# VH-VL binders against o27280, part 26

Target 1, 266 residues: o27280
Amino acid sequence: MDSMNVPEVLEIKRIVEESESVKTFIFSWDFRREVRPGQFVMVWDFRDEKPMSVSLIDPVRSEIGISIRRVGEFTDRVHGLSEGDLLGIRGPYGRGFELMGRDILLVGGGIGMAPLAALADEATARGMRVDALVAARTADELLFLDRLEAAGVNISTCTDDGSCGFKGFAHERLLTLEENHDMAAVCGPEPMMFQVMRILDERDVPAQLSLERYMKCAVGICGQCCLDDTGFRVCAEGPVFWSQELSRVREFGRYRRDPAGRRVPW

## First folded at step 1 (VH-VL)

Design cD12 (framework fv_cemiplimab)
Fold by ESMFold2-Fast, scan of step 1:
Structure cD12 (fold): chain C 266 residues (1-266), chain A 119 residues (1-119), chain B 107 residues (1-107)
Amino acid sequence: as target 1 above (266 residues)
Amino acid sequence: EVQLLESGGVLVQPGGSLRLSCAASGFTFRNYGMTWVRQAPGKGLEWVSGISGSGGRTYFADSVKGRFTISRDNSKNTLYLQMNSLKGEDTAVYYCAKNLYSGYDFDYWGQGTLVTVSS
Amino acid sequence: DIQMTQSPSSLSASVGDSITITCRASQSISRYLNWYQQKPGKAPNLLIYAASSLQSGVPSRFSGSGSGTDFTLTIRTLQPEDFATYYCQQSYSTPPTFGPGTVVDFR
């Protein structure tokens, strides 16, 4: 038995199509419940419940947004919903990003730009200079470029196929950027985040990385996703970790676990 | 154009000391970690030491730990390897290498400088 | 330490041949494997990183594949400048370790 809060049934106020596979669902939110970039909510479609990162935090309009990529049965059902339909929302949960210094580098891959878009809004509101490296397989999978531009973010793009910006991976593009930052925030596929972390570590740039697989640990229902080199859990509640914490986790960037708990290579 | 040029390799007696230098150009030196890799005559490659871009972190192979020190002068774009208590098995060509994106990946290498430890 | 082995230790080939060199790690290293080329009397140069990513400026006839413990370097349509020693190197954990090398000689 877990001790998580009961879901609130909320009406979908607006849906934004971010790409063919990603939609942002916007809800009215009472900000007496604090929400910070990097936190997630549990989304309940009255059959299954899944963790989703908060991608929009707007206290002025009293709204939050949740960006969902279509990858399976649950997300396919949610993508079929319309404005006015209902979803259950529990949370927020997890450790959010911390902002420090005068400038920040955001490195996002695919849907990993979702929590970073919310962070970009907070960083720009605080007067920080924000540079974003947005990476995807193809141009059509680059997310939030218009929203980041509207927020005053300096954007660099890269795609594996070269259809937009630099042709190559995020870490290859990062090597061509010779500017230092006071901090970085990284979210995307774990192999990408591992390579990016290594570059930032060599440059002595402190980084925070958001790991989706640690979201269940943050709500207290999973014992299998936050392991250290000794086989014991030594990490703080996720999903956001400092790079110095992740450098000691054998699993980070190297393998994942399937539903049976077996190690599978990335 | 990335260029790395090692110097300082000479014949030295067992128990002696030697300092190697590596002059770097063609990239923003302070933004990249640097590495020393050695190769004994007719043998393969062996990692020796690494240093972060700022010089704040250093790493050593167990075979040289306590005897070698790595340092850098970012104002001069120069990497150093101070070698103390030299042994015959330290005889090798010493290569300076630029880290690609981590202390484990080496994208550009210098020409090498030969250190011979013999009586 | 992670131990790296290569096969063959030496290989004789002619210009225009396609050759394959194998590298094995003593434990799983995911895709954290680099390939270097060393010509006689010269320094090594990086060909491939992350098992399959071709370094900028390296000819497309070079390719890498593999994951876990088994990796291969393939050179298609061998050129005269390709006669060299090739080393694999794991970038998974400290210390970085190299294979013993594969010498590619003219036949």
Scores: ipSAE 0.006, ipTM 0.450, lowest interface PAE 13.0, mean pLDDT 84

Design cD2 (framework fv_cemiplimab)
Fold by ESMFold2-Fast, scan of step 1:
Structure cD2 (fold): chain C 266 residues (1-266), chain A 119 residues (1-119), chain B 107 residues (1-107)
Amino acid sequence: as target 1 above (266 residues)
Amino acid sequence: EVQLLESGGVLVQPGGSLRLSCAASGFTFRNYGMTWVRQAPGKGLEWVSGISGSGGRTYFADSVKGRFTISRDNSKNTLYLQMNSLKGEDTAVYYCAKDHPYSYGFDYWGQGTLVTVSS
Amino acid sequence: DIQMTQSPSSLSASVGDSITITCRASQSISRYLNWYQQKPGKAPNLLIYAASSLQSGVPSRFSGSGSGTDFTLTIRTLQPEDFATYYCQQSYSTPPTFGPGTVVDFR
């Protein structure tokens, strides 16, 4: 039987503090269950279960990492845990990123750098050239710069307030980058991803975008993850989509849905 | 909707010449590369030639290099294949196809036009 | 030129069966592999691009997998309209090359 739908109780092997609000929890992993960058797992603290993107995939050490931003009650409790404590992990789920060509661009905003950090590790291990545009509101919120540098990634930064790198938004910084790429992978707030996608489309660069919306429907059955026009379901057909697939979705970048399914403007 | 319509396929004697045309509609023609793919009766698919959206770059299979020329007229939304020094082995249905936006194959195809090279 | 091979060359199946077709490249092509379906007397149509991405309008029973040199097309719960010839094609380098095709016939 495939154990993917049954939570496995795992010991927290290490905790890496990425910022004041983000921690990466590292677990030993049995790679008989394949995990790809862009996939997510359900994290269970024995009270609640939430979807989290996999941010580290290390078959040599037999480890995975899951990066969690402190945003509410569940994440506050998980942030209070220590090395040696236990969490339930179920999965992986979803469609991961696909690597194409030799030169790739990663564009990440905030915690959206988490799945892109795992992708960067795989791409550099395959001998690809990786450029990363890392965006955040402030310098203190830029994530994974040390990991990306250690992997050999060429890093550009931008912050809304100008505290590190280019002063402005990710799409404004992208307009100043001249290098051509065989593909791009993008993860962050949907308004950022929409603007980035439009620029990449004009440059004829195929892009993959990760939609980490509310995911009560982790098994792909409920309507909360449904996108307009195409009927895509994030947990069943995503979370990663090609830009060509998203260009016809009216909702993308304009609206989101709350847990009750109501339209909420960005 | 995307539509490609080939024309020009006829019976030609060995050593003869023929020009195929492909009329395109339903997309911004100048923005996409175009391709000719042929299929001999009862056989598989063989790529023949490709052209960039601007017409600035062209590519040919070794079997047709020096004999065939690909061109396009973006003002008329039309793709051409000029076939010279035709051989019996060139007998096939010739398909016009549009390159996928990200160069991952050929996403739309015409109905094909049959070229027969025989005496 | 990159050589493409397909296995099997033909197979017989019944409606409701699940079938698998394999494609192999003579060198690594990363994810630049596409699958086409061709029905008798018709032009080919694109099913899958970039090894695993389903083309718009193609039924979800079709799926692709693989990277590097080894690739698979799977058709779950075969339908009557699926009896056709299937071709793989690499778009990694010029010239683009097609596999010899796999004929899926009614048993």
Scores: ipSAE 0.000, ipTM 0.380, lowest interface PAE 17.2, mean pLDDT 83

Design cD3 (framework fv_cemiplimab)
Fold by ESMFold2-Fast, scan of step 1:
Structure cD3 (fold): chain C 266 residues (1-266), chain A 119 residues (1-119), chain B 107 residues (1-107)
Amino acid sequence: as target 1 above (266 residues)
Amino acid sequence: EVQLLESGGVLVQPGGSLRLSCAASGFTFRNYGMTWVRQAPGKGLEWVSGISGSGGRTYFADSVKGRFTISRDNSKNTLYLQMNSLKGEDTAVYYCAKSGYQTYYFDYWGQGTLVTVSS
Amino acid sequence: DIQMTQSPSSLSASVGDSITITCRASQSISRYLNWYQQKPGKAPNLLIYAASSLQSGVPSRFSGSGSGTDFTLTIRTLQPEDFATYYCQQSYSTPPTFGPGTVVDFR
């Protein structure tokens, strides 16, 4: 409907501090406007609008959560807000994750764990066995461990500096994990996702990957959100893609786009 | 052009064994899961078995579990179904099918091979 | 196993008609629903995957919709070559299961 393109002004019901740099903002939500894990919303602070993945979907409480990392002026302003303050939300947009089979592997890096936390809730509610590989630069940047544990998820951690769990990168940790899964879902920095996808492809594990790239366009508008080789639009055809789709995209894991649309190595 | 060609369907007695083959061409065989779907005379479609691209994962319908084995030879672009302890209920046209771009939809099918289990 | 049902089991139609076939899953399967066409003595052909995605080479008069448990296949302006049996199939979980089929016959 057109109402998806009109921001609804919502009151911040609750704020959860996930880490020093990440907060989850919780809003009452009318679930006649369906939201699925892997979808995003546009968050409007009455000055700028940015896409944010939905990290909590709770129909029982009639709530959604949006997890935001402090990385620039917009996110700094949003982080300065308190419970009771207002934000504009429009959406949801994009393709969500699809669940299949009996068991799933989640591989998340940094804030990429946000949409995967929502997916973990859905997967466990459906009776799936969920294993999560949670990766970050340091222990303080590992996200959602308490939520995943409460949901019954089997957690493995890795940090670049070795401050928690395996010392190394997500794909290095994945090589030491030998359990097979019916599917996987991956979200994090593109170089990490590329390496993880390669390993999962070698193991014949169907994987879905979420691309949270820089976007300047809304639903249906091609431009900054396009993938060069395939013409996929992150906001319309993504952000979730199957690994077989992404294996054909030459720039995936190698290049990104700056605000001017130029190719920049990772 | 994608092509799948089944062979091996014959009349076999109850309790017997039979191996079906499916020759594939026109796509990178090792990159796709393959499946066997059967159809008894005048009946609907029933999924029988599936195998991953590498051959590392196999799945079976409960009706054939323990009696049938699925395998593939990626060097020959060939899929196999080994059928043991055949029953009258196994009488059907057996189709070889290729998994599509996303999981478990079957975008290309062979013409089928008829297996008749009768004395 | 996820049970699939189709309605109607058969229908009679004329060239130029628009017809609708319904498929229901015994539990939510998200968008993992595919539609196949089978002509007598032939192998099935994929028409639609992921509930609404038209397979390459399939005429635009075919369309699919739905999510969760309820799905629909619509054929607009029925052509002579469309008289066939149509099957839905869930790809949500193993084993993949097919509906019993809908026979579309001419009047």
Scores: ipSAE 0.006, ipTM 0.413, lowest interface PAE 14.6, mean pLDDT 83

Design cD4 (framework fv_cemiplimab)
Fold by ESMFold2-Fast, scan of step 1:
Structure cD4 (fold): chain C 266 residues (1-266), chain A 121 residues (1-121), chain B 107 residues (1-107)
Amino acid sequence: as target 1 above (266 residues)
Amino acid sequence: EVQLLESGGVLVQPGGSLRLSCAASGFTFRNYGMTWVRQAPGKGLEWVSGISGSGGRTYFADSVKGRFTISRDNSKNTLYLQMNSLKGEDTAVYYCAKDKYYGSGSYLDYWGQGTLVTVSS
Amino acid sequence: DIQMTQSPSSLSASVGDSITITCRASQSISRYLNWYQQKPGKAPNLLIYAASSLQSGVPSRFSGSGSGTDFTLTIRTLQPEDFATYYCQQSYSTPPTFGPGTVVDFR
């Protein structure tokens, strides 16, 4: 596990508006502390602390980026901040993605594209061929298309309403893509990830899936982000799991847990 | 080669206790759930109990709740079923089975040969 | 608990026949239904999982279909080794529950 438990107060260097509901906050970072795609940090606004995936890892500029979707009071306050304002950052935490092979597939839904954008940067820097399937409800919610294109990624899109690319769900689009990959990385709503995983299993493509459930592991709270049958804790053992690990969990794709740890159907 | 071998089935009196064992080989035992399924003479299959790969979660059919306990020793690749307060209707062949997950469901891909438990005076 | 029923309870068939066995769940189980075969004096053997996925090593004459509450197992061109009892099982909800079984006998 990572040993960093002390928050650093960092200045917001730059803010990128990714969509009407998503912003990326960019900070200077000392890369003597390693950060890998798929890891998360705890973001502290001096009132509340929330886990956020790292979406940009740029050693050349000595910067990290954290993409935050506006969904409640904490994220509304953070979205109100400007360049020059301060946030507390603690971490990184969790197991990141592992790259293997030459050709990889990324499947991202909504904000789940954020950690995959960081992975795409690393994969292309290593000379890998990257295909990305970017899914959202509408065209306005597709994220990181310009950044992925600039990195040399081969992009396919789908939207539920057909406003951009294929009309339909990620797994339906994936069925029309008859490509072989050495591995896949998947991040998005759990029902989407379940359907995508099944197709990849049938194609014998090893997949890594990022489960972005409610997390309070960094502050030592037990029972949060727990997977049922294996006793896995997402923030301690994840958030990234291989598909063979998730095949051991009966609740994956059937149930989620609310903040109190109760089972709720999808 | 996956093998499951049950043992412990004998004749016991009503109200008695018995422990069944299942020795597993040919797969990474700690990575899979395990289950006990029973079959009364001339009757169908009844799921009895299940345990997760880590042993952290256990499940029971209503007919055995409070009387049976399932456990596993992953260092010995062995599954156990402790049966207390035995009743005549617990008379059955008890199978252990490997529980393999697929998507959000599961299936029993390998079964042992079974061990007969008879509860009678 | 989810209750499973099978029909028929028994059927008689000849080698070369095609037969169909039906399984019904008391509530929707999506596609999480498995089929097992049991020969007299032997342990059950997995045939089909997730309603329609054929287990490795099982002959292609076996097929499954269905979703929700209604499922079928079909055996095309019945062979002598196919005379056995067949059980469906839901794995959607805990506890997993089995159907009562269908006995397939020779005429």
Scores: ipSAE 0.000, ipTM 0.395, lowest interface PAE 17.1, mean pLDDT 83

Design cD5 (framework fv_cemiplimab)
Fold by ESMFold2-Fast, scan of step 1:
Structure cD5 (fold): chain C 266 residues (1-266), chain A 121 residues (1-121), chain B 107 residues (1-107)
Amino acid sequence: as target 1 above (266 residues)
Amino acid sequence: EVQLLESGGVLVQPGGSLRLSCAASGFTFRNYGMTWVRQAPGKGLEWVSGISGSGGRTYFADSVKGRFTISRDNSKNTLYLQMNSLKGEDTAVYYCARGSYDFWSGYFDYWGQGTLVTVSS
Amino acid sequence: DIQMTQSPSSLSASVGDSITITCRASQSISRYLNWYQQKPGKAPNLLIYAASSLQSGVPSRFSGSGSGTDFTLTIRTLQPEDFATYYCQQSYSTPPTFGPGTVVDFR
């Protein structure tokens, strides 16, 4: 912590259980600090700090929401909190999604639907036609279907095991959907995003993809957030990138990096 | 494994009421929109009503608006069609079918075997 | 409402024939068109969705094509179990609407 960019301690106003492994934590927010879909905040539990995408932006209620999947010690502790408990929040940080055109496609895998749900709210408020392809391994891992419906989104689902909607992967389902979109926004596992990007490129649909990998700090001076071959830092230059930018990154869709920066295959 | 089973079709007199049920099994019911499609004897398919996965949106054909109500109980995996002020023109086999989450924007991939409603004096 | 028409209303064919059924929408529906098969006394079953995507379990002799207002369903090497009524259906806008059907009869 330094004296210029310190976390604000906020009370958890409401907790929404999205699934057995995902919760959305809702906080009062002063919208003089603008936040846009695709941006993230640093969440501090007074022991560790982790980056989390903003999944709800509600200026009418003066609230933001942060959706967190249970995957380790930090997220286990945060999931153990109750309404009224405190968390530190810094931000927002990063480049958000840019909306263009009238008809847009959202492709989300698992928790990747979280930032896309916030984007769907903004797009529908602007009068855009929004199609969402919501993908997961199983039906119980599909997220935000009720919220997307409430926003006016046209929903398609797919699951790897066929338990809901199309049986197969997101890119396979995408091949069966209408080609006429002015832009797309994609967030989910990197192999999924890579395959989806290739199809959208063949259709000449400009796509924005959100990378939520190995973000170690919010200052933007952190080599562990860096993408090889381009020098992009996801916390400073991302997490949202255009598909044209990502097509030049050797590691995108092929391998990931551990905290030490070592290449690990998907 | 996916099954839809309709029930409730009977002979009913004009002006009467009837409730159809569709019992679903083999999938996560709440994640799918559902629909009712009817077929009069010797005629083609006519969409009647649809409901989103949450039950938050309902849709009706102009021919049944104000007379029919669609609902679902996701805790019981059951779809309903409440039919009021029945007319002879409502005589048909009624199918329930599984749609996309909003019911209409995709395709109807599984259908029940149908239940016959006859409206006659 | 979007009106759907099919051509022909009926056709007679023999086992081994290749047949084509046409569906036309009253306005552009992009690729939001589905094809269903209904055998006598049975419920409809999905064959093709999104104009050209083959439903799982459906034989490869069935194929769909088209976009906008004009669509076709092709059955190559017709089999005895293919004698049925075929319906197109648009999913572009609510209400979803069906074509009047095409009856494929034994010749």
Scores: ipSAE 0.006, ipTM 0.531, lowest interface PAE 10.2, mean pLDDT 85

Design cD6 (framework fv_cemiplimab)
Fold by ESMFold2-Fast, scan of step 1:
Structure cD6 (fold): chain C 266 residues (1-266), chain A 120 residues (1-120), chain B 107 residues (1-107)
Amino acid sequence: as target 1 above (266 residues)
Amino acid sequence: EVQLLESGGVLVQPGGSLRLSCAASGFTFRNYGMTWVRQAPGKGLEWVSGISGSGGRTYFADSVKGRFTISRDNSKNTLYLQMNSLKGEDTAVYYCAKHLGYTSGYFDYWGQGTLVTVSS
Amino acid sequence: DIQMTQSPSSLSASVGDSITITCRASQSISRYLNWYQQKPGKAPNLLIYAASSLQSGVPSRFSGSGSGTDFTLTIRTLQPEDFATYYCQQSYSTPPTFGPGTVVDFR
């Protein structure tokens, strides 16, 4: 059995409190197991296992970071842990982002900024110009601003309540930003990503979008598969998809499916 | 400084045809979906048609489908509505409106409207 | 199509009053709901988008709330220029549909 398919028990080296609801858990990592931005790991608390995006990839310090939002029983238990405590980590899994061109746009909503923070580090290390649009409900929920600034990223902020930067949604702010990008990477709530994708399509900017719901598909749960335009079920490995691939998925941004497979509007 | 100026509204006979134009200025026209919304005398707002920024996608209300066509010329910053087989119930003020980014969303700026009367 | 309803259809108010207009969608539209103001003989103007976001240049006395199927527009301390017709509009799916309007008239 590949060691990637067996959880490795790792000590929590450091915990960074990103917001009242988000923490980044940092672990020593053996980079013989390559990790790329956009990939996820399975986090095991010795009772339940959940997929989490990798938010920090640091081969120089031999560290990875996993940012976790408090949303339910599992994440509440993990948030109760301290430095020195143990977690099981299995992976990485899934398709990561591909970097192309010289100028890249990142559009992140809430915890969706986590995989994009790792991508920003790689893009800036390659000498790319990085513009990031960071969106959240309120100023205190904006994530990774200090880290992005330290990396030399050009930052724009957007909050629903107007408490920091543009007052409104990410797609509305995007309309006021320069159009000179060779590619974009987008991660956040699906309605936000759909609207951002449409603007990027009109600008002829190729975009990659990360969909949390397809992380289960990448680890073998077929209920998360996409449907193509012919009506045939296509089990595509996620979580990162090109906008051209998502344009064939009628439900993207319009509705989702519950555990029983029923259509549910956003 | 966003401005939208409609023109072309006149009296036309039932079964006739008419083309409306909307001249846009103050924004990068090609980046925004555009929409036509009409309002019959003394009545509410009814969405008629929409077009994506590139012109590659068009949308129509069922009441005008097959009779109206929407188009745009991004080099001239102009939106068009070609109306064929006009009926009395098409009588309305026709507004040109700018979308925040795509055809089916928020209409953040509107023109002053142009009156189309279909009679006699 | 998604059907939009507004209540009341009309209301009479005085300067200084606070008023609330309700909008309901026939199915969940998340927060894809906009509010427009139309003064007699003029084009509509956007007040609020995405249920609660105030359009640039619109006075802070206007506010919106709601999600799913139920939405409200509130105008605090009504001013003379606020006597107008107000429309809600869903942007969740095509075709975009408007409510029938609420007339706010001077008492």
Scores: ipSAE 0.006, ipTM 0.398, lowest interface PAE 16.2, mean pLDDT 83

Design cD7 (framework fv_cemiplimab)
Fold by ESMFold2-Fast, scan of step 1:
Structure cD7 (fold): chain C 266 residues (1-266), chain A 120 residues (1-120), chain B 107 residues (1-107)
Amino acid sequence: as target 1 above (266 residues)
Amino acid sequence: EVQLLESGGVLVQPGGSLRLSCAASGFTFRNYGMTWVRQAPGKGLEWVSGISGSGGRTYFADSVKGRFTISRDNSKNTLYLQMNSLKGEDTAVYYCAKEGKYSSSPFDYWGQGTLVTVSS
Amino acid sequence: DIQMTQSPSSLSASVGDSITITCRASQSISRYLNWYQQKPGKAPNLLIYAASSLQSGVPSRFSGSGSGTDFTLTIRTLQPEDFATYYCQQSYSTPPTFGPGTVVDFR
């Protein structure tokens, strides 16, 4: 629909504080515009526009949720908003996750659990067995554990500092887990996703990875969402990619791009 | 090309047992869930059983729970349905079908079916 | 279990007609609805998945729409090979359930 490319000004219905640095903003949504786990929307605060993954999809209540981590000027301003305040939303954009088989492994790092939480709700509602490996630097940065538990997800945690669960990185924890899965979905910091992808590839587990790149606009062709060798457009071809696609991208897991399009090491 | 070939359907007496097989080719078998769907003569489609790609999870319709078991041999690209304590109402064409990778998890390819008749 | 119903149970049409078949779910299934075609003596074939996505190799005269509880399958410019039984199926929750079928017959 043409209306998907024009921001709709929506009232913040509810705000859920997920952690000290993460909030979920909930809006009423007309599900004639379908939203699927893994898709994103452009959030406009009337000054800047940023892509944000959809973290809650609730057709029964006619609501969507968008989880935002406080990392800079835009997100600081959005975190300062209250219930009843307005934000511009356009979308959804991108391809969502594809579910197959009966068993799924979710591997999420930090805010990367946001799109995976929506996926977990979907997979569980469809009768799939869901195992989640939730990783963060510290216990305070582990997200959606209560929501995942309520959905019947089998949860493993790991933190870099050992403050909750396994002490170490997600890929180190994954190496100690021998259970096979029909598929996996991965979202988090690129270095984590790269290491996890390699292990899943060696185990012949088909994996989908959600790759969020810095972006100023979701309309038109934009270099900020372009991947190095392949020329993939995150907003058009992603953000969800199969692991075999990402294994061919030299930048994946090694470099990111700043607002000027310059390479910055992870 | 994806192909699914069922075999094993025969006439069986009530209370008897039968094993159906489905030979798969043209896709990475271990990566996809598989299902059995049956159709009684002149009737509609009824889902019977499903199995995950790894074989770690199995699912059954209430009408067959406790009597049927589903299994797979990923090294042979073969799906099985073991049917025990067969009843007249189990008479049907049994289809093997592959689950798709799409979000709606459709049954994207079907075999030709094998007829099971349960009668004295 | 989610119950699926279809309307009409049978439909008579001529080549060149456009026809619509309706499918209803007993509860919201979002877009987790698939449509299958079954010709006499043959296995079902997938036509539409995710309510509106056309399966590879299926002619463009087939289209699907809907979300939640109400769905439709439309066949434009009916061809001789389209006379068949059509089934909807939800894949939102286990067990997957099928509608009772709609028979499309010659008029």
Scores: ipSAE 0.005, ipTM 0.420, lowest interface PAE 14.9, mean pLDDT 83

